# Ledger of designs, part 2: VHH binders against Probable cyclic nucleotide phosphodiesterase syc0937_d

Target 1, 255 residues: Probable cyclic nucleotide phosphodiesterase syc0937_d, of Synechococcus sp. (p05675)
Amino acid sequence: MVEDFAGDAMTLSIAQITDLHLLVDPQAALRGCVTTPRAAAVFGNLKQRSPDLLLLSGDLSEDGSPASYERLRDWVEELGCPAIAIAGNHDQPERLTEICGRSPFMGEPVYSIQGWRIIALDSYQPKRIDGRLRGDQLDWLDQRLGEDSSPTLLMLHHPPVLIGVTKMDAIGLKDGPEFLEVIAHHQQVRLVLSGHAHQAFIQGRGLTTFLGCPATAMQFDQPELPAGWRSLELEPDGSWRSQIHWVDTDSIHFA

## First folded at step 20 (VHH)

Design e4 (from d3 with F106Y)
Fold by ESMFold2, fold request of step 21:
Structure e4 (fold): chain B 255 residues (1-255), chain A 119 residues (1-119)
Amino acid sequence: as target 1 above (255 residues)
Amino acid sequence: QVQLQESGGGLVQAGGSLRLSCAASGFKFSNYAMGWYRQAPGKEREFVATIYSGGSTYYADSVKGRFTISRDNAKNTVYLQMNSLKPEDTAVYYCAAGPWHRQFSYNYWGQGTQVTVSS
C-alpha cells in the first residue's frame, strides 16, 4: 500500500521571476539597489533547481536598453528551459521581442504542458504605468478558456485585484473588474500570477488564487528583503504548491 | 524602416475565393505576430485573424472555417486564404505586425488592399 510519495508523479516545476529592472550599466543602482547582480544571483539559484518552465512577468528592463535585454537573453539561454516573457510598464516591447524572441523564449500566448495551460496576458499600455487588458483581449481570453477545461495558470504584469496598498492600487490593472468577470465563468483557472507590486501577496476569489511575486530587484513592502522569486509545483489534477525564495546577494552596496 | 505591403485584392463573386499576401521588411519577421484586419465603409476596423510567431492561429468568429492565415518565415510573408466569400466580407484588408506578447496591439500596419464581393 505504501509507495514512494514522489514516484511516477508528473509534477510541473515552474519558476516565476519579475521586476528585474535591469539597466545598461550592470553596476547601476535604482533606489539604492544594484539590480543586475540581484537578478544574476536569482538565475544562479534557478540553475540549481532546473525548472521545467520559466515565467518572466514583466519589468525585465528598467531602461529598455539593448544591453539589458541581451544580458537577460544570455541568462535564459544558459538556464536552458522554455521561457515565457511578457512586457511590464518599464519595458520596451519591441526591443524585448527583437532580442528575446527565439528558443528558449516562447512565441505563443497559450502553452500547454503536462496537463496545464499557461496563458500569457498583455496588460502593457504605451507611455503609461498602469495596465489594461482591453475588450478584444478579454474576449479572446474568454474564448480560449471556453475551448479547454484543463487547469489553467494566467500570467500578467499588473495585479488584477486591489492589494491594499494605495499607491500600487492606483497604478494596477484598470479593467480588473472586467477581467474578474471573465474568469468567474471558468472554474479551471486556478492561478493568476502577477508582478509590478514588488511584494508577495495572496488573494482568493472562488476557485482562483491570485499570487503576487516579489521583485528580483527592490521590495516595496520590506526594503530590507533581498532578491525574491517564486517556485510553483503543479500537479496534473490541478492542485498546486507555491513558495517564495529569497536570495541574499549582498547586504551592503557601495553605490 | 518597417514596411508591410498587401497584395492580392480584387473583385470576386459571392462564394468565390481570394488569396491575400503581405510582404514584410525592416524587422525580425519570425519573432513577430502577424495579423489581418478589415474595414468596410462606415464601419470601424475589425479583427480578422492572427498568427503568432510560434505558428498558432486565432480567427474572428465571422471568418472561422472560411479563412486561413499562414506565414512563410523564409519569405517574410503572411497570407490570408479567403474561401466562401460573402458580400459582408467586402472591405479594405490591412496586414499588421507586432510583438507576439502585445496581444491585439500591433505596431505596424500596411496600406490596405481592397476586397469586393459581389452578389
Scores: ipSAE 0.630, ipTM 0.846, lowest interface PAE 1.6, mean pLDDT 91
Fold by OpenDDE, fold request of step 21:
Structure e4 (fold): chain B 255 residues (1-255), chain A 119 residues (1-119)
Amino acid sequence: as target 1 above (255 residues)
Amino acid sequence: QVQLQESGGGLVQAGGSLRLSCAASGFKFSNYAMGWYRQAPGKEREFVATIYSGGSTYYADSVKGRFTISRDNAKNTVYLQMNSLKPEDTAVYYCAAGPWHRQFSYNYWGQGTQVTVSS
């Protein structure tokens, strides 16, 4: 059974944030990057935007500490919109679920919202940096996509496509080709969102667009850039718009 | 410490019914997805049913219309109502738990309960 969120035929506003890499100590830095203030600034910016749905595409915590997830929970609760959170390779999935497992956090892999289907996928592999969906999940995805022809957005942590950065491509979704083969048979897949890469990218294959998202933490391609996030506007007719946003920690205060 | 304990298995005739229970502890039950799997002799473990924290359910094609998964969060228990049982349903049935986004890689498993369906 798919969870249906009935809404009017209106634009669905989505915010994607990824690769927060929150630490137990909110003042601590990861490779010189103060991850907590950067993420806080992004959430401050999101409060002004009031998205309908928040997508958290993994690497929410760097150290998997309860404090890091509690901080995230508090921010999401304050934001006040539903949120779908998946684990990246730095996360502790069980602890994430323990702390971020109730409203406004959503606990299903498939949703129908305002004419769109949203499916969250798990690419997490214990003790590995790279990702894999695995055959059973790919079969599941294929089956789910066969059940509904609505415009569909997929979310996973690891990019399923090569982005042209050798070091990142080496630690992407290992069964990316298999994933691409599955979705090639389902034209309703319009968007595939991912994190992990710590940079924005856009690629198209058929009717499907693959979107990378900058991190709230450090950017790998342009370290001088501040925290980033992605907005999406999804229309009931299957059309969509997207934009990258950069947030300076000096411009927005969020405690 | 996470614990999953299955019960309700046994011997039943074809066409009969059983209700399995899985009592859970050591984790925030209401936040987790729960699942049932089974393994017949000489076969691989296979998916039977799952129920997410939001209440959505999925079933293997082989059990659709016959089996029903449900949960009682107040009792930290997941159930599997098995009707119209067939000899091919004979297996050890395992309860599993995990994050909803880890549904294909549950870390928590029970010891299993034997279900035998005689012809």
Scores: ipSAE 0.766, ipTM 0.879, lowest interface PAE 0.7, mean pLDDT 94
Fold by ESMFold2, fold request of step 21:
Structure e4 (fold): chain B 255 residues (1-255), chain A 119 residues (1-119)
Amino acid sequence: as target 1 above (255 residues)
Amino acid sequence: QVQLQESGGGLVQAGGSLRLSCAASGFKFSNYAMGWYRQAPGKEREFVATIYSGGSTYYADSVKGRFTISRDNAKNTVYLQMNSLKPEDTAVYYCAAGPWHRQFSYNYWGQGTQVTVSS
C-alpha cells in the first residue's frame, strides 16, 4: 500500500561549488593548481550524492574561454539536476550565458523548490575584482522578499560580510552594509551563500547564517587542502544542515 | 552582430493602447533577459519592464497593471503591450538585452521608438 507523501516534508539536497577557475587547456595550472582535474573530481562526488539542485556561485572560468564553459556545461548536463550559475569577477558573463544558458541551467533569479526560495544575486562588476549589488537590485530583492515568507537561500559571488582576511575583505561586496539592511527586514532569509574567498567560513546574524564555500581549485587559507564543495540539506520548516567535502583528485579520469 | 530593432511607436490618445515590438538577432535570444526602458526629454532613462529567459516578469511601479511584457522565442521578439496610456508615458522606448544574471545591467540597446500620448 502506498501512502500519499505529497503532504510530507521532503529534505532538499543542494550542492554548492564555486571558484573552479577552469582554463582552456585542461592540464594548465593556476598558482600550482591544475584546476580542471580538481573540478572533475568534485563532479564525480556530486554524481554519487545526486543533489536536487546545483549552485555554481561564480569564478567558473579563469580565462573566460568558450572551451572552459563547454566543459562545465558538459559536466552539469551529465549530472542532470537543475543548476543555477552566476558570474564571478573572473567570468565572462555573455559566454557563460551563451554556453550555459539552457536546461539544466536555470535562467531566472528566483527559483522555488520544495518549500524554499533560492534567489541568485548579481554582484559582478565589469572590469573589477570587487562586487556590488546596486540600489536597483537591492530594491528588487526587498520586493521579492516582501512577496513570500518561505524560507529563503540567497546566493552571490562576493561575501557580503567581512571575514577577517584583509585582502579578501578589500575586494568583497562594497555595498554589504546596504545589503544587510535589506536582510534585516526579512526573517525568512536563513542562508546566504558566497564564494570568492577560497575558504570556508560561517557567520551568524539573527536568524541568517552566512556560509563561505571553499574553491574546487586552490584554497587561500590552507593551500594544502584539496578541492572542496558544500552540501546542504534543507527542511520545509526552514531548518538546515551543511557539510564541507574535500575531494582527492589523484584517481580521477576525464570522461 | 547583435541587433535590436524597436517598432510600433506613434501618436495615441490618452486612455488608448499601443503595442511595441523589438526584433532581436545576433545572440541566443532564449538565453537572455529582455527589457524595456523609456526616456522622456531631460530625464534619465528609466526602467519599465523585464522578462527573464524562464518567462517571469518584473515591472516598474508606475506601469504595473497597465503594461505587459511578453516574448516569443521562436520569433526572437519581445513585446510591450501598453494599455490605459497617459500623457506622462510619452517617451522614447528602448529595448534592451543582457545575461539574466546581470540584473538591470543590459549589454545591448535598440535605437528607440517614440511614443506620444495626447490628451
Scores: ipSAE 0.610, ipTM 0.835, lowest interface PAE 1.7, mean pLDDT 91
Fold by ESMFold2, fold request of step 21:
Structure e4 (fold): chain B 255 residues (1-255), chain A 119 residues (1-119)
Amino acid sequence: as target 1 above (255 residues)
Amino acid sequence: QVQLQESGGGLVQAGGSLRLSCAASGFKFSNYAMGWYRQAPGKEREFVATIYSGGSTYYADSVKGRFTISRDNAKNTVYLQMNSLKPEDTAVYYCAAGPWHRQFSYNYWGQGTQVTVSS
């Protein structure tokens, strides 16, 4: 019989990638990891998946070089889906904006799609490893959440919760408690996505789930793990599902 | 070299209107968020309005419904239409620009233009 396509047409398919740490030299290694081929393999995976939206949650370039951002731009253009890219502590935000600032990259911090709101937050601090949202952005976020009770996904680079790893918690989001107080007033916040920690994690707090995405580059918790990325499927009723995908780049032979 | 140049300030009576312009150069204007801030004598600089590269706008509560921010990417210009002006709107108005994802962290600032609302 005929498949129920109408139900599937409302599911929002999202891919999250993070901590690509691209370098000007695509053959260069960072801590023994040649980061560019790993990111390329993940983009190959994404092409087969054909997501509706790509979330790039920071540390996209290790050295902030124009060439690294141009490589990212070319990959995202080849993929062809809308993309929201934010800066992590390694990025150069102006170069990211100049090079990755046009379609399919979006230039809006709030994006409404298929019954959900996607809100990008800026935790970047110049010349610092740790993150901070600041009072003006937190007030702005509170106002945005007060305007619309649609199911909401927030994305920022630095984890806003302690993950139980001393070194990572020391360089996480410094005003995490203030952030948590803001979202506690808004039950529609279902998902908070982050990178930075180079490892997968999941924590619940009320109706909100915090998801850490592994890097496309090296993983800090289990260094032998390959490139990782996250898929999400969001339903109009606010329900969701998520899966971590690991991409074995050592088995791929390049022509 | 990045340049933001405001114009259109002046003296206006309460209830009147002014239109501020800010001409921008030295960066890829269409990729940036643009904003207006103001500073009254003896007060801290305060947010007035922002417009993102995609066209979405946000306003301070004190100006919502009276002020309209807009941009013309072909002319590299951002505008602030100020209607129903009040004496408390008296301030130096500054144009600002920054990467859209660097929220409220503007990299570039104009020199300001004085707006004075009488009576």
Scores: ipSAE 0.604, ipTM 0.839, lowest interface PAE 1.7, mean pLDDT 91
Fold by OpenDDE, fold request of step 21:
Structure e4 (fold): chain B 255 residues (1-255), chain A 119 residues (1-119)
Amino acid sequence: as target 1 above (255 residues)
Amino acid sequence: QVQLQESGGGLVQAGGSLRLSCAASGFKFSNYAMGWYRQAPGKEREFVATIYSGGSTYYADSVKGRFTISRDNAKNTVYLQMNSLKPEDTAVYYCAAGPWHRQFSYNYWGQGTQVTVSS
């Protein structure tokens, strides 16, 4: 069963944020990056834009502390739109669920929204940096994709494709090839979103586009860049647009 | 302390029905996905059904149309209504809980309840 969101066949506005790496101390820095103010600035920007849906693609917390997730919860609640949050390799999934497990956080892996299907996948492996979906989930995904031919967006934390950065590719989705094999049989998959890489990328295979997203924390490829996020505009006919946004902490204040 | 306790198992004739219950404690039940698994003698544990925090359900093909998973958040309980039981449904049935996005890697498990379907 798929959860349906009520709404007219209009453009669906999505915001993707990823790799927040929030810490227990909001003033603490990760490798010189004050992650909390950067994330706060992004949420301030999102509040102005009022997206229909927020996608949180993992590494929400750096230390898995309750305080880090509570802070995220408060921001998401203030934003007010539905949010789908998955765990990255730095997250504590149980604590994430305990604190960010109710409205506006959505607790389903599959949604039908304005002509699109959105499917969230879990690539988290305990005590590992790299990701894996594993056979059971891949089979599940194949079955879900076989049930509905609507344009589909997939979200997972670890990039399922090689992005050409050696250190990142080494810790990507280990069963990426298997995932790609499943996707190859389902042409309705139009978008595959991921985090983890702390940089934007774009790759295409057939009708499927793979999109990486900048982090609200530090960027790996361009450390001088501020916090980033990705917007998506999804049309009922399966067409879409996307844009990267950069938000300076000095430009937006978010309480 | 997290606890999952199954009940309702037993011996039933083919074509009969059973209703399993799983009482949960020690975690925010309403935020978690709940699932049922089963393990027959000499076989690996297999997925039976799951219900997410939002109420969506999924079933193994072998039980579709016969089994129904449901939950009562006020009672911290998940149920498995089993109808039209077959001998091949004989197994130890386990209740599981975890984050909705960890549905294939539940972190909490019950001790199991025996279901035996006679011919």
Scores: ipSAE 0.749, ipTM 0.870, lowest interface PAE 0.7, mean pLDDT 94

Design e4 (from d3 with F106Y)
Fold by OpenDDE, fold request of step 21:
Structure e4 (fold): chain B 255 residues (1-255), chain A 119 residues (1-119)
Amino acid sequence: as target 1 above (255 residues)
Amino acid sequence: QVQLQESGGGLVQAGGSLRLSCAASGFKFSNYAMGWYRQAPGKEREFVATIYSGGSTYYADSVKGRFTISRDNAKNTVYLQMNSLKPEDTAVYYCAAGPWHRQFSYNYWGQGTQVTVSS
């Protein structure tokens, strides 16, 4: 069964945020990056945009502390739109679910929203940095994609493609090739969103576009860059637009 | 401490029905996905059904149309209504719980309850 959100044939506005790396202490810094103020600034920007859906593609917490997830919960509640949150390799899945498991957080992997299908995938591996979807989930995905031809957006934490950054590619989705094989048979997959890489990227294969997203925390090898997020505009006909946004964080001091 | 306790198993004739229950404690039940798995003798544990916190359900092809998974959040209980049982449904049935985004890697498991379907 799929949860359906009834809506008119209107543009679906999505915000993707990723790699927040929130800490128990909101004043603490991760390698000099004040992650909490940066994330807060992004949420402040999102409040002005009023997206229809928030996608959180993992590494929400750095330390897995209850306080970090509670802070995220409060921000999402204040934003006031539905949110799909998945775990990255830094997250504590149980605490994430305990604290961010009810409205406005959505607790299912498949949704139909304004003509699009949104499917969240789990690439988390306990005690590992790299990701894997695993055969059972790939089979499940294949079945889900076989039952509905609507334009589809997939979200997972680990990039399923090589992005050309050696350090990142080494810790990406290990069964990426298998994932790509599955979606190659389903042309309705138009977008595949990921986090983890702490940088934007874009790749295309057939009708499928793979999009990386900047972090609200530090950017990979670019400490001068501010917090970032990605907007998406999804049209009922399967067309889409996307943009990277950088939030002014000049007033945010690195510790 | 997390606990999952299955009940309702037993011996039933082919074509009969059973209703399994799993009582859960030690976690925020309403936020978790719940599932049923089964393991027949000499076989690996296999997926039977899952129900998410939002109420969506998925079933193994082998049980579709015969089994129904449901939950009562007020009772912290997940159920498996098994109708039109077949001998091949004979197995130990396990209750599982976990985050919805970990649906293929449940982290909490019950001890299991035996279901035997006689021909």
Scores: ipSAE 0.727, ipTM 0.859, lowest interface PAE 0.7, mean pLDDT 94

